# Designs tried in a protein design chat: VHH binders against F-actin-capping protein subunit alpha. Part 5

Target 1, 308 residues: F-actin-capping protein subunit alpha, of Arabidopsis thaliana (Mouse-ear cress) (o82631)
Amino acid sequence: MADEEDELLETELSYDQKKEIAKWFFLNAPAGEINYVAKDLKAVLSDEEVYNEAAMEAFPVYNKTHMICLEMPSGAGDVIVSSYSEINENEYLDPRTAQVAIVDHVKQICTKVRPANDEELPSLYIEEYRYALDAEIQRYVSESYPKGMSAVNCVKGKDNEGPGSDFELVVIITAMRLSPQNFCNGSWRSVWNIDFQDESQVLDIKGKLQVGAHYFEEGNVELDAKKDFQDSTIFQSADDCAIAIANIIRHHETEYLASLEVAYSKLPDNTFKDLRRKLPVTRTLFPWQNTLQFSLTREVEKELGLGK

## First folded at step 19 (VHH)

Design i2 (from j1 with S31T G35A S56D)
Fold by OpenDDE, last read:
Structure i2 (fold): chain B 308 residues (1-308), chain A 124 residues (1-124)
Amino acid sequence: as target 1 above (308 residues)
Amino acid sequence: ELQLVESGGGLVQAGGSLTVSCAASGFTFSTYAMAWSRQAPGKERELVATITSGGDTYYADTVKGRFTISRDNAKNTLYLQMNSLKPEDTAMYYCAASSPLWRIIEQGREYDYWGQGTQVTVSG
């Protein structure tokens, strides 16, 4: 009975399969760690074409999703890369300075800056509200999030020249910290959509908060906490709206962080340590830092069928 | 601009008492965890006391029962009352602040802001 050694024909992954796998790794990189992933992928894929194509497709998505902050040339300030500030695939508006950043997504750099066109900016009416809100949010962020950044973008009704129509502003707040000395990286992202409703004279406020952390001291553990909020306030003057909105945001974000702190405090020290130790490298948790490079490489190789 | 300014340091005799304070500005004091650290000449910086935003306090064994950390949120001020001072307590005392976000993520391992310190000298 000839044991048909099923020569598991290690079917070589197709170009498309490799690309999709690479894209997946890029897109699922922890906040601030995509370049580590890139380095590993480049080493493992041994196909520059696949790598480049995957990177070109994934980095823009990653950058916008993670709301990365880029420094604009010549001291023009910083810009948050986001779908809310996107003019086109490579251009992002900084409404605060009325400048447009040209972004190389793969390199994660702002290569050029240009003045925004009039058509790209909100009307004077909208700008009044946006500006007021931006000022309050900046203050809030500076007081609450060390090295945090914020932007306020108009996403609807930017051409409204006065009352009578609805418009929508979006507040984005981002903070990131890489702490290799502590074997952790962390991020905060919040998005607040404010719908200014003229007919009802109400502001509808919706918030999405996200805390991310990657711990890699003795394992690979990711924290991904999300919370949604809804609130409302009265449509008033630009200044009054700004204050009210900022207070609402402050309240919800503060409460959320407080709740997280309590949740973490209740975790037995042993549990957290155990979690750090026991969490199997799940397909979703890749050690992206050099200390775990071997593990990541193995996983990538495994996924790519390159393991001998 | 965020600032932590320590004050109240000085020379005190062994067995004496001293209160140092830290004035905070430029951040939401009430939501931050605060701490006192000290550094003696030739020694590493050590955490002396911590107070959470909720008011929970923690002390180093070396100062437990002698030192009291407290906060006044209305005044944005942190205090350290030091009793039964010993020559070994001689150090530069630093105020530190930890933001809610990073305290959670970093599990309280690091502080975001530090003061310039106030010198406490205990003469034997």
Scores: ipSAE 0.863, ipTM 0.933, lowest interface PAE 0.5, mean pLDDT 89
Fold by OpenDDE, fold request of step 22:
Structure i2 (fold): chain B 308 residues (1-308), chain A 124 residues (1-124)
Amino acid sequence: as target 1 above (308 residues)
Amino acid sequence: ELQLVESGGGLVQAGGSLTVSCAASGFTFSTYAMAWSRQAPGKERELVATITSGGDTYYADTVKGRFTISRDNAKNTLYLQMNSLKPEDTAMYYCAASSPLWRIIEQGREYDYWGQGTQVTVSG
């Protein structure tokens, strides 16, 4: 009903207003559902110019925010699209394979892959740490997240030839699953910033975790749980740092998921049933936000004592 | 590489006992929920027993009181002790695992990974 009201209002809106609204819908699409929003918007806007402009502006932001994974051509591997891997507009570095993916954001495809230039890659010194960490993280992800993907990028100090200066690595972990047969889509995203501080000989570690889920069997229910962590460890060899960092990440992520599981278990068994009474039953993907949207995040936060 | 390898199946007489095992590798066993499922010829796959990462157990009504699911995290091994076996228990028994993330997100999906199964045959 809310969607229908929005459709009626669009006929009286200016070009800019239409574009901004379209962008909003793109940006707020659940993980993996932006193309469904696109289809709906095409049908409603009846303005190709507005649609195209909105898409061109919104898709890059959406793709990077959701850290979508794209397959590179010719079996070159997969790349995570992220601000942390972006080296130029529409170009994303895969440091693991030393390749750069050129991305068409609106189509969500890698159109071309090229070798990375030397100046785009970290120094041998930094690469030693990056590589070691990447190996440990890959192992962790494989053990913890079915079909999960990870990347380790240097975001500061990539040209450091040795000790004496700080540098920063970012660990990105992403997992997404579309399960329309179960009327749910889900995602995991974690970003870990590791600041290697040479003077203090300390690693400052900051993590941002996010669990997303969209349930659309009996309405529109979203989970968007987030949590930040901070930790530290000592600056050691590349291998030792990698192990320590991976263990810290493993610890916090495992604990977080465990806490979520407990929180979910405390929710009333009839919560979804109750929502079904209040929400329209569509049994289809519902990419639009409306006033009837129920946030499971709030309920989970309540159970965890983190929210109001 | 993630692997679930079942073993211990075989032929047993009605009223007998058998223990099947599942050796897990390639994932953090202790954080996963594990399960046994079985499939008899011409029948749908049936969930037999589940055990959470915390050790809580659940059983199908058909096996409740006769079967016991257990896990040894140190050995990355899942067990199913089957007592008072009946001909109706004849089936391929599969080991299954579910990750914490998807267990939380997917309410209708039970498990992410499955073994190849071990055959249990109960003679009348």
Scores: ipSAE 0.856, ipTM 0.930, lowest interface PAE 0.5, mean pLDDT 89
Fold by ESMFold2, last read:
Structure i2 (fold): chain B 308 residues (1-308), chain A 124 residues (1-124)
Amino acid sequence: as target 1 above (308 residues)
Amino acid sequence: ELQLVESGGGLVQAGGSLTVSCAASGFTFSTYAMAWSRQAPGKERELVATITSGGDTYYADTVKGRFTISRDNAKNTLYLQMNSLKPEDTAMYYCAASSPLWRIIEQGREYDYWGQGTQVTVSG
């Protein structure tokens, strides 16, 4: 992709055209790799203003889309940057600690924290549901996603004082692993919207999953797989809802991972024939040259039935 | 708390047999791929045997035909039956686990969790 961008930059383009092309490359950076793209763009672009403007516009979108995790100062834990936790462009709520993280998007750091205002936090009624669900999700994530992170945010109805009105919670689950020693970077992102419906006494559950992988040993092979889910359960107590929701999420995500593994096993035999791992005591780098022009995303989506 | 706890190691004479086991907790055992690795003094860690969530097995050439890996998903336990033991099999034996997500993404090149190991010593 660096060659493609280099070819475009050899033509005369307007300021705005150059900016939009640079933003495209930022926004299409594989998970965890936006700063490598930034380094490449700095080396190719002569106009610092084009670069700076593109970065300022792209990084906030990238960070929220990838739901990046940033360490909060003084050992306060991590915050997940997302549109669901967004107070404003540079401030993100951590509902677990009732703190707001102040973020520098381009540097991808949390510069400081402040206590959340009462108006930024859900009511005690809503918090009962949010807290119970957060506990069950943390348990599930600890069992299923090594070093995975999660958050539960209220996105609608946070000020409800009791039954009578709908509210909505969003579960975020994220895991990312950068393995440059194996020339592989990967990510998991799942988002579950749970609409607590007062009239019907039903929870409407919608899930979206995105798996990313980038294999870059002597080539470039990318996966960007997405899947949508829909389910429902009965509106119950906070504790019972939390258990039911977590079980539904576990079921769907486990089933999807099983399907993904099958899809990987059915890839054409010459797709990864040079990727076969040597025994661990002989750590030989895998060559990618036979799959340089291969789109792993397209092949996996075909096996998962996501095309058409 | 996630744990992999090996047991069953000890001193055994050459030609003898020994079974080591690994009790797992804190993760969904039935969906994880499991492995045994070993590390002899002064050597790098060596993969000995693997077993997928579906029960398919793989063995290093140095142990093939002598060792058998198995799992009991109801008990969350991994086993390694070692027969015809040789002094060269002397090592600390480690249990390892790989989550479904990272097993797929990393293509089996890394393991997410490791136990503390159990010592197997084979004397002449």
Scores: ipSAE 0.647, ipTM 0.809, lowest interface PAE 1.1, mean pLDDT 84
Fold by OpenDDE, last read:
Structure i2 (fold): chain B 308 residues (1-308), chain A 124 residues (1-124)
Amino acid sequence: as target 1 above (308 residues)
Amino acid sequence: ELQLVESGGGLVQAGGSLTVSCAASGFTFSTYAMAWSRQAPGKERELVATITSGGDTYYADTVKGRFTISRDNAKNTLYLQMNSLKPEDTAMYYCAASSPLWRIIEQGREYDYWGQGTQVTVSG
């Protein structure tokens, strides 16, 4: 009885399969940790071509999704990399300073900065509203989010020269903190779409909030909390709109954070510590947050068939 | 610019009382948790008292029953009333603030802002 040792021919992953796996890991890296993932992937994949291609494809998506903040050269300020500020694949508008940042996504640096063209900037009419809103949001962010950053971009109707047509502004707020001493990294991201409706004279306001945290003291636990909001106010002067919008944003974000704090207070004292412990890759869904615990190295090895 | 400015420190005799204050500016005071810490010469900084945005208070065992932390949101001011002072209470007293976001993420382990401190000296 020939023990057919079914040599499970560990089917070598194809180039495309490896690439997709690598991309997945890049895209799912915790906020601020994509470079750590990159190091691990490079070590495990042992294929520079696959790695490079995966990085080239994943980093732009990651950077925009996480709204990373980059310093522009020569003290020109900081720019938030986002789909809302995107001129093209490598150029991002900072409307506050009327500059365009050229970004190397894989290196996560601004390589160059140039003045924005007139066509890339909003009209004077739109700029009045954008500027007013930006000022209020900056104040709010400075008062609420230590080391937070914000931008206000026009995403629709930027060429409107006056009343009579709708336009849309997007407020983005981001804050990130790496705290290795506490074995955690955290992030805040909020996106507020404000639709200025001329006919109805109403502002339709939609917000998406996200709190992220990665705890890695004795394991890998990722916290991902999201909340959507909707509100409205009347279409007024630029200054009045700015104040109203900022107040709405402040209200909802404050309430959301307060709710999270309450939720956290209900957790057993050892819960976070336990979560930081090497628990099997079990997705423990806490009622208020999605927690993913994973070992990147093990997962990469597993996915690549390298795990004995 | 965000600022925390402590005041009210000074020399006091053992058994005496002193109130120190912290004036806050540049952030939404009412949403922040506030705390007093102290550092004696040659010793590590010690958390003395904390007050949440909701008004809940916590005290170190060394000061429990003697110190009272309070806040006035309308004045953006934090207070620490210190009674029955002891020579061991001699220290630089610092005001600290923690934001809602980072308090959640970091589980209250970090403070975002610190004052320059006010010196309290208790003479035996």
Scores: ipSAE 0.854, ipTM 0.929, lowest interface PAE 0.5, mean pLDDT 89

Design i2 (from j1 with S31T G35A S56D)
Fold by ESMFold2, look of step 19:
Structure i2 (fold): chain B 308 residues (1-308), chain A 124 residues (1-124)
Amino acid sequence: as target 1 above (308 residues)
Amino acid sequence: ELQLVESGGGLVQAGGSLTVSCAASGFTFSTYAMAWSRQAPGKERELVATITSGGDTYYADTVKGRFTISRDNAKNTLYLQMNSLKPEDTAMYYCAASSPLWRIIEQGREYDYWGQGTQVTVSG
């Protein structure tokens, strides 16, 4: 994806400057495309040590930010790599199976699994809420996101042994589709924080949605749409909370997707096919709902002061 | 897990009428866009009619005025009423569904789910 200009930058810059530029390209790769960026960087970087160090520093951040899904060995299903499931940099909890995935971030593989320790799992009290919510979210995702993935993690109060203190669950929903035959790649990521407040007996629900699209037929357009949500419901039984939370999530995500469809319908049919890659910069032509991403090349120039 | 099952195909005389239906399960039918496509022997699959979640319809020029697509969200069922049938309408008819997310991102280029098809044969 990167062009020949990156080779010239390498030869004129220090080791640390080259590393930071390479990390920038990794961290700003479109969803699902970090390995294409890796190929381009390998081709233009002469110093294998710069490449290796940049990759080792960038891939863990990229993988957690994009909440990538990695297949666990032995048919155990997938684990979502996120800050919410992180035990340490290379170990990620799958609460659904009570296993810990050992991850090689640069290769983007789960090399092995181990059973989670009791200390890594939520208490039975918290698990009743987490499990019920996970079931409702899996049902919602299977109905709404083809090949979508989800997880529910406890991020605060996991050791609570009964009522009396707050706890927090996080719902992750992710879907990604690489469609190079149609010259487009797309992604969905949503994160819902549910704060179970004991004193008020209210759930505070905050959602963050992100839709990414990369169109590269005769051009390069990267779109990134983000939306925040706020809602609440009453603190009930584990099962009733799960149903209420899932209904709230379904409502907001369905409404947001309907609004995006309206925005897309205003674009000309061949808008993305008329664009070309422009070197050294690629321009985004279509602003979206207060979220706009400039190309990686242009951002790198501005961040490093090269585009003054 | 997810299913689209067509039925109602058969043999019909030219100029006649036939309704095919598609039973859907395992997804939120009311939010999906639905379509009928057909494939005649030796030809590529072609889009016949679409219906949005809101009920807006589109028809291929070859069937406009003769075919009617409709949906019943309470029964999770898609219909295609075919009138004034011609031998050229002979094909395997497929039901298709497109999720809101990927319909938007892929601009209708792909469908997420397809049925196995029901054969419609028009003699004449």
Scores: ipSAE 0.625, ipTM 0.814, lowest interface PAE 1.3, mean pLDDT 83
Fold by ESMFold2, fold request of step 22:
Structure i2 (fold): chain B 308 residues (1-308), chain A 124 residues (1-124)
Amino acid sequence: as target 1 above (308 residues)
Amino acid sequence: ELQLVESGGGLVQAGGSLTVSCAASGFTFSTYAMAWSRQAPGKERELVATITSGGDTYYADTVKGRFTISRDNAKNTLYLQMNSLKPEDTAMYYCAASSPLWRIIEQGREYDYWGQGTQVTVSG
């Protein structure tokens, strides 16, 4: 494709094309950096309606995918925004406090809270297991992830009133650090699905871990590492299950971090090009409607595979 | 409650020896990388020695061969054995810890937790 034709296409982008491009940039923002992307897009987009619509569509997806933590008003602690805590698009359950956080996704704030309805909370039977697990996970996270956050949600069987049917709890662990003084930002997200199986009297435990890092000293390098885990234990009392589950999670996450450290030490200087790369941190402006800046935009697009 | 509490500082003659220690609690000590840093009056804090969870060590050139860092994971205690002390070793010595995740991601550029320090004064 000829460079001249690329310049003409950029100049003649439709409303919908500009919206989808903006949405793509939002959704591909590194963990913790979506507001930097928003500032840049707002500065270069001439059509405020394109920006607003793209943001309204992208931020809810980004926020749930990254499981962002928002401080609830009046010192009630934090809520984790996730598909597991979602009541509806803008309402997220915090089972620890039995409150529902009302969220403005684009501003990334919790604007108010309300008490959860009884129908939104698990039964007393399920809550015994959820509460015990939550306590053990909080202890683990406080010891292992500085300023880390966690939540335990019931995602299946919340209305069970006793033994006889399966139920499922999900553990979320998240930690994020923006460290501009060291030219890096990092994130940890782990999700553990625990399927309490009545017939077999076994807990089926599946974990998914995702580590993000963005290094931007004189360059731009990103890590997006993922790992899946599988384990099991016996179905016991709520307290004994909580201890066993937390020990399993601690074991796997500790082992993974040890493996990640080894992998870092084995990387040759040029291995980072095998990892997913994102926009340069050096602040490339995006001239959506101005051909004067097209060559800079094209270089960024080439790095990310756009326009090929 | 997270704590790093240093002890064992004091006044020592040049050429002498001293061991400082750091008692740790409130985190999983055996998985954390640990370090000693020091700050002399009017100077910036400098990293003196580090030890990984697996026991691998690093030393600043100014102390290499004279200082030994070690850890006792059963007692959650970090040590710094200082030999052949010089007047320029006079400083407040701080214990520091970094979690596995952030040590890897930040490549040792920051530490998550710091103690309040113990004073080492070398007269000579």
Scores: ipSAE 0.656, ipTM 0.818, lowest interface PAE 1.1, mean pLDDT 83
Fold by ESMFold2, fold request of step 22:
Structure i2 (fold): chain B 308 residues (1-308), chain A 124 residues (1-124)
Amino acid sequence: as target 1 above (308 residues)
Amino acid sequence: ELQLVESGGGLVQAGGSLTVSCAASGFTFSTYAMAWSRQAPGKERELVATITSGGDTYYADTVKGRFTISRDNAKNTLYLQMNSLKPEDTAMYYCAASSPLWRIIEQGREYDYWGQGTQVTVSG
């Protein structure tokens, strides 16, 4: 049994405990809000080194998880930061332009670009499929997601020289809107893994969709809705595969959004009014000083039904 | 490329009728919510009518009973039938569209795309 003096000395958080708490807040920041969390943490943490270490550890994970888009210098367009585009900790491939973006994760900027080397790019055979799919996905995204971004990456089998082996492409679709004037921030993320199976001559298609919203006019109200899909189609030419895959993605995402709209319509009219009685009325983006939250995610998942 | 192109405007006598239309392309029209707004010279833009992807409609009080919004998803076209026109209806009429994702998240507070407008002038 520790004596009373030792127990009092043990009540202060250690350096590592403070760091892990700070990292938790960074990693749980709503989409697009990590810098607001950073500002608030700086104001609360007395130890600058705890803050700096927590930020340096958290921002790379946050940036990849949220698949942030960064403008590349020299008008090269945008790069999506993800585990699928990662060359190393601070270098991310844009397969559309064959450029590699050099990223400062904490500042969330692309500081420099370089041409990808041949080893970082897929073979001519794989590129035919990647390129065709990228074109169809760009068309779909331009029609469906205002200012949406997309990428198609090869994640397995990039060095295949022709038929005979499996390969895998990943489609990334992201859209984000920060609307502080309406006290609302929202995000869409979808990731589709397409496994091109040589032996079966089938494409195995798996999708993960994630919708985020943060409403902060009348308290802190968050949505984090997720849905998984599985589908398949036949292995065809690069062009025909691209059309089929894009149609499958469009179908599932359109149906999901229709279901989400129905779920939203079933929310009680006074949902935000009741929250004010439990949480402080705030017009801040992240009320980190409060631990209680109302979750729209639970209500939306209920309306989407079990097993969807 | 994405387009909203209004047409059918013109000069009409008070008490008359006119239909304006909006041809849409470059997006999946059937899933978008659509709207008509108008702006008279020196005045703020006024929302006139809205129609959801499912066909539910809403009207400003100033036009209720006189104007009808409709959509034809097969033709990717939005319509506004205007009856019993008054000189006060004189304005540039704009077509607007809201994508499924942002319509849901922002609850109709903003529109993603706007057309260039068609002029309706009511004399007498």
Scores: ipSAE 0.603, ipTM 0.791, lowest interface PAE 1.3, mean pLDDT 84
Fold by OpenDDE, last read:
Structure i2 (fold): chain B 308 residues (1-308), chain A 124 residues (1-124)
Amino acid sequence: as target 1 above (308 residues)
Amino acid sequence: ELQLVESGGGLVQAGGSLTVSCAASGFTFSTYAMAWSRQAPGKERELVATITSGGDTYYADTVKGRFTISRDNAKNTLYLQMNSLKPEDTAMYYCAASSPLWRIIEQGREYDYWGQGTQVTVSG
């Protein structure tokens, strides 16, 4: 009985499959670590075309999702890359300075800056509210998040010249810290959508908070904590709204962090239970049970079937 | 700008008492964990005491029972009451602050802000 050694023809992954795998790795890179992934992928894929295409497709998504901060040239300040500040695929508005950053996503740099057009800016009416809110949020962020960044963008109703119509502002707050000496990287992202409802004279406030951490001292462990909030306040003057909104944000974020502190006060002891490892094959989060140091290269090779 | 300014240091005889203070500004003091560290000449920096935002206190074994860390959130001030001082307590004492976010992520391994220190000298 000839043991038909089913030569599992290691079916060479197609171009598209390789690309998709590469994209997955890019997109699932921990905050601030996409370039490390890039380096490993480039080394493993041995296909520059696949790599480039994957990068071109993934980096913009990654950058916006992680709300990376880029320094604008000539001391023009920093810009947060996000869907909320996006004018187009490569241009992002900094409403605070009324400038538009031209972004090379793959390089993660602002290559140029230009003044925003009038059409790209909110009306004076909206700007009053945006500006006031931005000021309060900046203060809050400076006091709460070391090296944190924030932006307030108008995403709806930017052309409203006065009362009578709804408009929406989005507050984005981001903080990131790479601490390789401590074998951890961390990030904070919060997005607050504020719907200014003229008819009801109510502000509907929705927040999405996310804490991310990557621990890689004894393995590859990711903390991904998310929380959504909803709140409301009265539609008042720009200044009063700003104060109220900032207080709401402060309250919820402070409480959330406090809760996390309690929950993760014994993080090292619960690392294997509470933290997850992302596996490319299933795109699922699994409990991390292995104490082995994660080698991204090995994982990539494995996923690509390039392992010897 | 965030600032931590220590004060109250000085020369004290062995067995004496001294209180050092740290005035904080530029951040939400009440939400931060605060700590005192000290560094003697030729020695590594040592964590002396920590107080959480909730008021829980932790002490190094070397100072336990002798030192008391406290905070006044209304005054944005951190204190370290030092009793029964010993020559070995001679050091530059630093105030440090840890933000909620990074305290969680880094598990208290890092402090975000440090003062310039106040010198405490105990003459044996």
Scores: ipSAE 0.867, ipTM 0.935, lowest interface PAE 0.5, mean pLDDT 89

